VHH binders against RNA polymerase II C-terminal domain phosphatase-like 3 (CPL3). Designs and how they scored, part 11

Target 1, 181 residues: RNA polymerase II C-terminal domain phosphatase-like 3 (CPL3), of Arabidopsis thaliana (Mouse-ear cress) (q8ll04r923to1103)
Amino acid sequence: FASQKLSLVLDIDHTLLNSAKFNEVESRHEEILRKKEEQDREKPYRHLFRFLHMGMWTKLRPGIWNFLEKASKLYELHLYTMGNKLYATEMAKLLDPKGVLFNGRVISKGDDGDPLDGDERVPKSKDLEGVMGMESSVVIIDDSVRVWPQHKMNLIAVERYLYFPCSRRQFGLLGPSLLEL

## First folded at step 6 (VHH)

Design S28 (framework vhh_vobarilizumab_d1)
Fold by ESMFold2-Fast, scan of step 6:
Structure S28 (fold): chain B 181 residues (1-181), chain A 118 residues (1-118)
Amino acid sequence: as target 1 above (181 residues)
Amino acid sequence: EVQLVESGGGLVQPGGSLRLSCAASGFTFSSYWMAWYRQAPGKGRELVAGIYSGGSTSYADSVKGRFTISRDNAKNTLYLQMNSLRPEDTAVYYCARYEYPYSEFDYWGQGTLVTVSS
C-alpha cells in the first residue's frame, strides 16, 4: 500500500516571496538592489532575482529552500496565486527548477497580461477547486485570511513577507523595509 | 552540441556603431529567450538586452535608446545593433541562452571584444 500525503497549498505573493516592478523601485533602492543581487549570485541558493524579461525584482522568503525540501517529503505541494498564469508559471519554475516539487500543481486566478498588474474585475477569493482529496486533508499557508472565506479552519496565516519599500507602502506601513536594513 | 558563436566586435571611436551577431546551433532557437550580456575587465557580468521567443524586448537602463536587440529565427541568429557607443561600453559581449529560471545565464559563447576608444 502506498502512503498518501496530505495536500499543502502555498500562496506565492507575500508568503513565499515578494516582487516589485522596476518602475515601483526608487533609484536609490535600485542601486542597493543591484549590489545585493550581484553578491547573491555567489550563493548556491539564491534569494534575490532581477528579471529583465518580466520587468521586476523578486526576493524569496528567508529559509524557503529548506522549507520546500522538508515540506515536499510530508505534503503534496500546490502553488496558488491570484496573479496571472505567466507569473504563476515563472514563479513555479523559480521555486522548483527540477519540476519535482509541484508536478504541475499550480493554480492561478488572474487573466493573462502583466504579471504584477491586478485587474479590479478579478475575483478576490480563493477556493479548493483543482485540489484533489478531502477538505480535511488540506493545509493552506497564506498571508491573508480574507481570500479564503470558506476554508479558514484549514488556514495557517503567516506574517506578510514585505521586502520592498513599495510593498510596505501598499499596506500602509511606516518605517524601514527589509531592503533598507 | 549546443553552441553560441559571437562575431562583429572590434575597435570603434566614441559615437560610432557596431552590429554584433550570434549564430546558435544545437537547440530549438525559436523557443528560447535570448540575451546579450557584457563583462568589462575586473567587473561582474551585466545583462545588456533580452528578447523573448515572441519578439518582445527589454534593455538595461545604461543602453536603452542606443542599443537594439533582434532575432532571425529562420537563421538561428541573434543581433545587437549598438549606436552612439561610449568608452564605458568597452567589454567582451556574450550571447546567452537565458535558461530562466534554472540559471540566470547560460553563456556558452567565447564572446566578442568591443573596444570604444579614441
Scores: ipSAE 0.000, ipTM 0.136, lowest interface PAE 13.9, mean pLDDT 76

Design S29 (framework vhh_vobarilizumab_d1)
Fold by ESMFold2-Fast, scan of step 6:
Structure S29 (fold): chain B 181 residues (1-181), chain A 119 residues (1-119)
Amino acid sequence: as target 1 above (181 residues)
Amino acid sequence: EVQLVESGGGLVQPGGSLRLSCAASGFTFSSYWMAWYRQAPGKGRELVAGIYSGGSTSYADSVKGRFTISRDNAKNTLYLQMNSLRPEDTAVYYCARYEYPYSGEFDYWGQGTLVTVSS
């Protein structure tokens, strides 16, 4: 008999992980990050990465490895990002080094369009185009309900994961980041 | 049409309290991060407090322990409870909605409500 798993669509940035470009990190915070990354390399499951080729730091959400292992047994996993294809592909590789979780089910919206300065054509929403199956069999995990205007009933909204100080500033937030705590 | 309408401003003596309200309409309020900004005469806009869709809050150091931001999603209303008010808190207070995912900046602002702290 052929039975299909429910589809689980996972937002990358601010849901599964948080990334910051090298030039967005203050020198004092980079010193802290380098020490934390060195300590993290000795752990069975890593959460902090420095990508020289991408010019960025990436911090995984706590509990992500256990979540992905358990979710992959129940759901067909998809990654969805408003970021570009290069970023999406690299993050998919990080989360799935054996190539068994996502099987190329990675959607990147940042490759869409070539807007003029102030052009409102820049993608601001997500949809289920590219996700196979009945809509009623799809579960979405994202930090923003707003980007899913037609699929709110399928959505589990999670608290935004903001580790880096620049990410807090990006969302107009005050006070210390998780890095500084 | 997205609208944010502030109310509750007025004249209050130092050490007093005020509660500001922001009535939101034209969008799914519960889905958005919201903020309070202020602008004192002759100064730029200053972020005072922010509240996320999940309820987590953040404050400027100048108001920590004195101001409390909160939301009532059933009423589509954002609040700012201001206690132990000081003359330097005198400003026009604005309600703002966070933009996402584009820049993380604000896409809508209210008209503002004036708070004057003086004897």
Scores: ipSAE 0.000, ipTM 0.126, lowest interface PAE 15.9, mean pLDDT 76

Design S30 (framework vhh_vobarilizumab_d1)
Fold by ESMFold2-Fast, scan of step 6:
Structure S30 (fold): chain B 181 residues (1-181), chain A 121 residues (1-121)
Amino acid sequence: as target 1 above (181 residues)
Amino acid sequence: EVQLVESGGGLVQPGGSLRLSCAASGFTFSSYWMAWYRQAPGKGRELVAGIYSGGSTSYADSVKGRFTISRDNAKNTLYLQMNSLRPEDTAVYYCARYEYPYSSGESFDYWGQGTLVTVSS
């Protein structure tokens, strides 16, 4: 008899949210973002944040709040990022302000410098070291297959969530960003 | 009540230095992220530097290598050391307390009254 839930490992960047540093945002887009953020403040569940202390904008994936609520009932939730510990900690607080969803289950592989500097994914990889339980009881949600070379069978690859123009350019995409639509 | 009181602004020649201070009261200073903003006449406020509760810092590209933000939690004081000042650094500098926004409703910043920095000639 066991009452343990299966584990669900969630990638942060381009999976649950998209972030852009202030210096990566063009002035015309900054004006649009400030107006959108003011409107977003009126909503019960916010999706657009301006983190003054980290010097960045963060946009949450549509449907994230409903997803986390439902997933937390079925799975033990884990956050996993190639970003640094400061970034991981702040994003965990954003998604789970009461500390009840992730309960300290946050893995970061970046250094303690610039919050977004540690999100260089090639050739870095992720593994399940630090995730409790058998591999067969783990489900992974990530936008990148290449960071999970040993666990492709456990991986549900999702479409990258790219909201900011600089993020689209990072992946070589042309045309307007979701911000501009 | 929350109070933020800036000091240290003044007139300085290009290449000079100034140190700004912000005395905070009415809240647990060590628990909050703090920042310096500036606003030149006719322009919007821009972030100059930020410091997290744990001491990590962030800077605008225009001031990197010239400005240093620091905090003294025992004295409830935020500092901005400004070196190699340029005419384009002329602005009113504001101390700000930032409430971390991760719940329904609004987040809000408390701002000081500002301190004028003029870099002339």
Scores: ipSAE 0.000, ipTM 0.131, lowest interface PAE 13.9, mean pLDDT 75

Design S31 (framework vhh_vobarilizumab_d1)
Fold by ESMFold2-Fast, scan of step 6:
Structure S31 (fold): chain B 181 residues (1-181), chain A 122 residues (1-122)
Amino acid sequence: as target 1 above (181 residues)
Amino acid sequence: EVQLVESGGGLVQPGGSLRLSCAASGFTFSSYWMAWYRQAPGKGRELVAGIYSGGSTSYADSVKGRFTISRDNAKNTLYLQMNSLRPEDTAVYYCARYEYPYGSSGEAFDYWGQGTLVTVSS
């Protein structure tokens, strides 16, 4: 039977894709990206995008299109991000242009909360509020265990997808990015 | 310091129009995505309209065809032209600047203004 009884909650950043603003990309890497994007435009399933209107590059995780197709037959798919709502909406459109995978099940937490006092950063977290069904029927895929303090038993932690050099630096990592390989 | 100051709110009858302005300072305005959000009594904040650094726009389904977002980079000002106003448009309207559009796990945050009240009532 093809009944969707389980919910699958998918993190966007560093799980399904990796993005970088134009001004975060060095000139030498911009040249490489432009050539790769030109080649990618001719493929049936694209995974490298240059969004002029957003001023950013987005690289989808390898195998994402096949994964989403198969997962959508077994699960109710949800997108969940600590990012802002504008970004979440654009990424949902990118991953689901026909509106049939997520059906509006997109949660963004970047827009909520009080301003920071001074330079202090207050950690944000994710929870299952807004995800319908029994907690035991929810599977979460995310690169960060830190953001799920109450639901670690539901979490499948995946290796962070860090394609752009600036993303590696953000996590304090040394050595080449996937773009440079 | 980053500062966003909204103005232009007020009381208007159904079918009326208002133009909201947001004066931005303390950052390179032209380089950032800007947005208008609103919060109606008893509801959470919702995205009304967004405008990208390149000038492209996005709208919530509830306001498409009635509201127009625009920006003047020379004046560091964001606008929201609201036409054919309805009672359900009653809300506090907030100007927002996005620090990182792809925000990563609590390391990025948006800046918000103080808000401007729009009341649509007979």
Scores: ipSAE 0.016, ipTM 0.398, lowest interface PAE 6.9, mean pLDDT 77

Design S32 (framework vhh_vobarilizumab_d1)
Fold by ESMFold2-Fast, scan of step 6:
Structure S32 (fold): chain B 181 residues (1-181), chain A 121 residues (1-121)
Amino acid sequence: as target 1 above (181 residues)
Amino acid sequence: EVQLVESGGGLVQPGGSLRLSCAASGFTFSSYWMAWYRQAPGKGRELVAGIYSGGSTSYADSVKGRFTISRDNAKNTLYLQMNSLRPEDTAVYYCARYEGYPYSGESFDYWGQGTLVTVSS
């Protein structure tokens, strides 16, 4: 006998966090990041991580820890990423170190291969395959509407979380990033 | 196969103008965000201008007011109009397509071969 909960599907990149590969970060910004990461280690809830084995920096969205705690009481939490399985697994461990929030409910599409023939405008899309339950009982939080072509009515689109300068450039945005402010 | 072919680079005097073109093939050009990047010796690749599929544009502060990015979706071509060129604009200029998901284990941007712009004399 389990509680009946709605499912909450959470996008990783640009929704819960922002990541940047080491080779995408300028030397001057890496110096700033290293100092900020040292400062962050002293905090009860960490937000900035340097992963040597993945060659990347990860910055968590402000308020994420409180959000996950509250959401987990109301929803069955799922992680959904266009990233590969290694990345998804490491981010899941980062967000849920005790293994109590997601309970293996992690979907990664980065290893699934090429997009469907003739649909280059949506080269990689998300769907609710692998999310157990009725579609009407699913809420999705994602920064990108275009990756959910058939589930827009379930989607709460959030502002993209772009912390790193390279991420702003990736989306054609110029000017100071959150790191530089 | 995705292909981007840049053209229009060359030697120009300070204060001069140059127009770069990028011919795109192998994908639905009108659906993608496109960008111009540059790389000067000893520097990383720098975004100089970007254009969203919907037509909105962004520019680096160093080129704002001097460079204009535009696209012709009917011709699958991206342009960069460069005015009031300065010696510091000397770089190899690259045409790029955004895929949006660099963490899938695949390259997210396709970079053309580049076109050299030299501003001197």
Scores: ipSAE 0.000, ipTM 0.138, lowest interface PAE 10.8, mean pLDDT 76

Design S33 (framework vhh_vobarilizumab_d1)
Fold by ESMFold2-Fast, scan of step 6:
Structure S33 (fold): chain B 181 residues (1-181), chain A 120 residues (1-120)
Amino acid sequence: as target 1 above (181 residues)
Amino acid sequence: EVQLVESGGGLVQPGGSLRLSCAASGFTFSDYWMAWYRQAPGKGRELVAGISYSGSTSYADSVKGRFTISRDNAKNTLYLQMNSLRPEDTAVYYCATYEYPYSGESFDYWGQGTLVTVSS
């Protein structure tokens, strides 16, 4: 008989993966990334991708493949991003190449910002509108508490995953990135 | 200074075609995701079509099969080919950039728009 699974809402950026545009990567780091990506292609589960069509590098969080496999058996998985629909769609394909994890349950809020009428270039908060089920049956995994002002009791805040130097600079952090270690 | 200048709008009869252009300057065009948005009187702004750095495209269901977005990185120009135009396509069309994933600068640039009127 059909079981009623809990919903698990997963943030993309800095939670499941970290991305950097080609123009954000210094030439010395680009050489390192190309060598690491070649080595990564020989591994049974890939974590480093160079997307020529998107002009970016993407590094998946360590343990992500095992996490998604186990989580999908217990939860109905959703992806949620403040990014635009094109990026969300490509990242969903990357994380779910067989189409068995998310089944179209992808929410992107980057296209909802309206600088003409609302003076918002990018929405600053997330909500559970569009997620079916009782609020008490939803678990959220995100690196930012501030984007979930109405659902903090449902939120599991994780350590921000910052692989690229530009991402560390975005958050004002000192010291080397994970790429440089 | 970042500038986006739309052109190509005008009056056209139902079933007609128009090609919109957006001339970009002040930034490295080839590194940006580009989009066409539209806003009709009394309606909110809506995404019409988007294109990635290297040409991956996305379309609103209302325009799929009729509109084609393209880019010429050598000319720093974004295009929207609009075919089989309908009265409901009447709107001001805007060219926009957006940055994603989040970088050190997280903002969208908008042009001033070009008016498209589909009427008999």
Scores: ipSAE 0.000, ipTM 0.134, lowest interface PAE 13.6, mean pLDDT 75

Design S36 (from S33 with T97R E99D G104Y S106G; framework vhh_vobarilizumab_d1)
Fold by ESMFold2-Fast, scan of step 6:
Structure S36 (fold): chain B 181 residues (1-181), chain A 120 residues (1-120)
Amino acid sequence: as target 1 above (181 residues)
Amino acid sequence: EVQLVESGGGLVQPGGSLRLSCAASGFTFSDYWMAWYRQAPGKGRELVAGISYSGSTSYADSVKGRFTISRDNAKNTLYLQMNSLRPEDTAVYYCARYDYPYSYEGFDYWGQGTLVTVSS
């Protein structure tokens, strides 16, 4: 049954998807995104979303729908993000509109820490607190080794998915983003 | 050898219904995502509906609420139930297999198609 499955913990940002706030996207790129989103909206399996209520664009990693479908057969899926609860909840709904993949197994760390500390309230590391099962029965997929200081043996580090130009700049990278190709 | 054979197309009046079938062979049908796409005269190919190997479904906005995709893994058959048909649904309908773990745009096989004509 599902309770006998290994746990798979999935990072959201830069692993399953990449998001950019409207004010972080240049006007020339916004024009390109609007055209791509109109075309994508007509497809059965969507990859590009414009969230007016959150003020952001979200681009799903290529192959994500096939990956989640196959992984859900072998693993009990968990989402784990350094983002806040609203972001985590909206991304979980996007990836799992029927509520059958994650079943409430969503961990968000963006609201942890000191409530009065502004930007410093966001914690800088992840742990397996709140994840079911033995440590040896947990697999983690994340783009950052740095955020898992105690669980390196469980971690499969993936290449960071950076679709938007602002995301590349955030990581100090030169050259064109995937959007610009 | 992978084969996809569509059937069920025909002439129907606006508001009518048709059920398309796709018989699959040469692969483990239950392991693959499947889709229906169409091509109308003078237009490019359009993805209409998709279904995962576990039965999760997605639809293009143009057909949502009118078309239903389903699969019978015991019979290796994919279906498209088309209700409330409109003249703009006139097209050749193709069954397709998805095998693209790196990009959802990839289609590795599709059938020869079945013609659906919606006219009075």
Scores: ipSAE 0.000, ipTM 0.133, lowest interface PAE 17.5, mean pLDDT 76

Design S38 (from S33 with T97R Y102F E105D; framework vhh_vobarilizumab_d1)
Fold by ESMFold2-Fast, scan of step 6:
Structure S38 (fold): chain B 181 residues (1-181), chain A 120 residues (1-120)
Amino acid sequence: as target 1 above (181 residues)
Amino acid sequence: EVQLVESGGGLVQPGGSLRLSCAASGFTFSDYWMAWYRQAPGKGRELVAGISYSGSTSYADSVKGRFTISRDNAKNTLYLQMNSLRPEDTAVYYCARYEYPFSGDSFDYWGQGTLVTVSS
């Protein structure tokens, strides 16, 4: 009897990371971010990135590097996003620079264009089309139950990761963001 | 040895066009974000245009609508098509490689660049 790894499907936005376009960041927060990014560059495992060519900031969820390393030993990792293919591909490269975690297992449902062109406020749904294996062999981690209408029993809902103030406003939330704390 | 060799610069009149090329060697060109920078006499270097490994582009406001960055991964070559050139576009143009995904806006330079002079 051969052992087979289960598939783990990971949502990108608000689950593994949070991104904000340059034009969505207030000048006072931009100054703070630049100082934090300079400090972060000195760390072995980076969590804050400024992507000039994508016009955006990206903040990785705390503990992500340890999580991905451990999960990759137990599961075949997949990335799944409602964002476009460019954004999905860039984030996959960021999370897996050595090409050892995802092996091209990236699903994107968004339109072509701007890397953050997928609007999370627009109702969309996800399915397991394109994921190899039986449904009972799949675990899903996502911040939104709504986008998985036919796979709720396979879903582990996590707290939405919102680092940037604009992301909190996108979800109608009051109070300070993690950047401001 | 990583090498970036710029070419295509020259003297052109205002309103003219030039196409710059950057020949890359010593690394897997298709895996890297690439950019064009320029430096005018007495000024610092400024980003002109950038292109991701997937083909997404970004432009400085001063050149948007006039310049087009593109890449040919089969030929390991980066291009900058410059139209409607202005005297203020006069500069040495440099091809740069980003150390993506860890580079944000950090970059490396190779060679002396290519001089573009826009004058009547």
Scores: ipSAE 0.000, ipTM 0.119, lowest interface PAE 14.5, mean pLDDT 75

Design S4 (from S1 with S103R S106T; framework vhh_gocatamig_d2)
Fold by ESMFold2-Fast, scan of step 6:
Structure S4 (fold): chain B 181 residues (1-181), chain A 120 residues (1-120)
Amino acid sequence: as target 1 above (181 residues)
Amino acid sequence: EVQLVESGGGLVQPGGSLTLSCAASGFTFSSYWLAWYRQAPGKKRELVAGISYGGSTVYMDSVKGRFTISRDNAKNSVYLQMNSLRAEDTAVYYCATYEYPYRGETFDYWGQGTLVTVSS
């Protein structure tokens, strides 16, 4: 037997990483990304990935590897996304290539609902259903307060991580992205 | 615009095999995830199997070792080989594709579904 740790629930998009489809990236920015990815490949901890099989770029939040290592010693780590299971599975593999951090604790809400109901197929909020333990033993890290209407006291809201220009535009923001700085 | 057409459903005996096919059009096939979902009467839909452009696969626990998903990028098709079928596999099977990254907006595309009935 073992004593239970506190649970830490981590949002994927705009919290741990930011992704952009190949067709969302301007040619000039793709040239910069290819150069940055080549340089990043030489580092002991990678932060920029070009996934041919998914047709997208993914940039991890600075400090993510140190954060995950230290957090895993104190908490049972969970990934929680409004994305679909296929995306969640690939991002979990990226963040946990050895399979030791999350141990299958990955929740994806993008598949909820009736496949023929259009917009009603997509859930509007997150909850702690599927996270074992008492609510008072759970800490949540997410960029969006809105998706956690019942659990604001458990939530540590982080600043949205928007690396790609298309992601800034998605949130109605003007001005340079982190890629352009 | 994006169109998925399933085929291969039917009535099969327990322990039998069936192959489902899905033909895709209206998008860049090689850049997408393709997946098979199913929905049994009175239940929510569930992911059965998924495959990336590069051939990485995911399966629900109850079908591992029995079902195999594959794709042919040159033919714009995805397949689900179902072996050792059980009564609980009875469902309407849907082919689906997703745009990456999935942002919780209407980026999923679904076929019309094909009925699989496992009965003696």
Scores: ipSAE 0.042, ipTM 0.481, lowest interface PAE 5.9, mean pLDDT 79

Design S41 (framework vhh_gocatamig_d2)
Fold by ESMFold2-Fast, scan of step 6:
Structure S41 (fold): chain B 181 residues (1-181), chain A 120 residues (1-120)
Amino acid sequence: as target 1 above (181 residues)
Amino acid sequence: EVQLVESGGGLVQPGGSLTLSCAASGFTFSDYWLAWYRQAPGKKRELVAGIYSGGSTVYMDSVKGRFTISRDNAKNSVYLQMNSLRAEDTAVYYCATYEYPYSGESFDYWGQGTLVTVSS
């Protein structure tokens, strides 16, 4: 049926944006971030956010606004995260303030399972449940290959976007973060 | 130590109403996000409603317009007003909190749960 778009499934963390909790940010970096955020909020397309209500900083990947605009013309956009529904919902509102890009196509896996009997040795994974259409009609963009065990042929792996120093340390990396450059 | 204690569950007829309460202690309540989750037998736990420190709210689509979440920072309490209850709302309801809704992190704390049964 000629009118149907292909689906594009987008990972949130380390793909479209990078977030850091307030208590993970050193005071010297917070001073820099507050100044950058103040300058950034006057721009028509913002990239740095301080969410008092969520207790975190969020930095969007460079070029994200142009990417989402172009991709939405060719694909039916979906957001997919291993985070919980609240985080996914807030990030969807951030990325789509006019409500025209995702139309409720947001999948979160952070609420799967009982947190009282969680086993950290069993890795969480993603699948295409909740994405309408044929597997051959889906393209996935994610920084992690390991979370897509059944759908590697549909996956475009991107370089992990690590803006905050704490995020760089989380992945065992040495040297300055993008914030420090 | 953070503690959450739920109350207000019970048996109610379809179309009825219940108010759930969650009493919190051990943290600066006004700075924290608070949420109500539910779990029906044989189903996964799902987010019903949430309220941020600043007062903005989120709701599950199936309860929007029927349920209202609110908070009282002076009483360290969060409430879920449930109206027009349906049989499919039958579940154990849990109060939960975390300061940082960050991907890959678990919630800080869960309550013990309170059972809501909607039946004739």
Scores: ipSAE 0.000, ipTM 0.141, lowest interface PAE 11.3, mean pLDDT 76

Design S42 (from S41 with T97R S103E; framework vhh_gocatamig_d2)
Fold by ESMFold2-Fast, scan of step 6:
Structure S42 (fold): chain B 181 residues (1-181), chain A 120 residues (1-120)
Amino acid sequence: as target 1 above (181 residues)
Amino acid sequence: EVQLVESGGGLVQPGGSLTLSCAASGFTFSDYWLAWYRQAPGKKRELVAGIYSGGSTVYMDSVKGRFTISRDNAKNSVYLQMNSLRAEDTAVYYCARYEYPYEGESFDYWGQGTLVTVSS
């Protein structure tokens, strides 16, 4: 017989990491990022990545590696994103290069939709379809309460992780970004 | 308007080859990621192959070594070369354009699909 682990569902963008396209980053900030990435490259656990093939920068949340290692011992880990399948696949590989943390448990809702259903582009919500087990055995970590209308009891809302200046602007925030500090 | 038009589907025998094409219009093709999905009767859509704006590719395990995705930015087209076809490859194949990797406001554009039948 096997002991049953609780499931932990993790949001990707603004929860575990923050990404910015190359064309969203000003030249002055690009210079800072390149210097920081060069320094970060020598660390045992990296946090800043420049993905030439995707055309974007990704910054991991501080403490993420320790968090994932500890959480994987207590929970069956799932990644859940409103982003597309290509992004989800690349971020899963980044966070789990050995393929042992998520074991294929990656849900991307950006690809959901019937192409015959007509032009209805409204912000989608998340649900627990595709996550095995009873809802009482699931914990969710996400920066947005609004996307989980049916599962607010299971949700631990975290502070949005906004590293890039363009991301702060997207949420109407003033003042310097974490990149500039 | 954004449009994706697939072609190249048809009936092919096991072990045969087929090339699917997707002609795109209405956007700056070279800036976007593109993918081929498929859906067999009674199954959910699944990602077959993807190609990033920089040319890097990703494949589902069951098609690695048999299928090749490629793009021609001058022709605004993406292709799926399918070799060593199997009965389980029978599906409607869809071309898709990805808008952005971000959550919340991410949305995709899809083509109408092209039927591939692998049978003797």
Scores: ipSAE 0.036, ipTM 0.453, lowest interface PAE 7.1, mean pLDDT 78

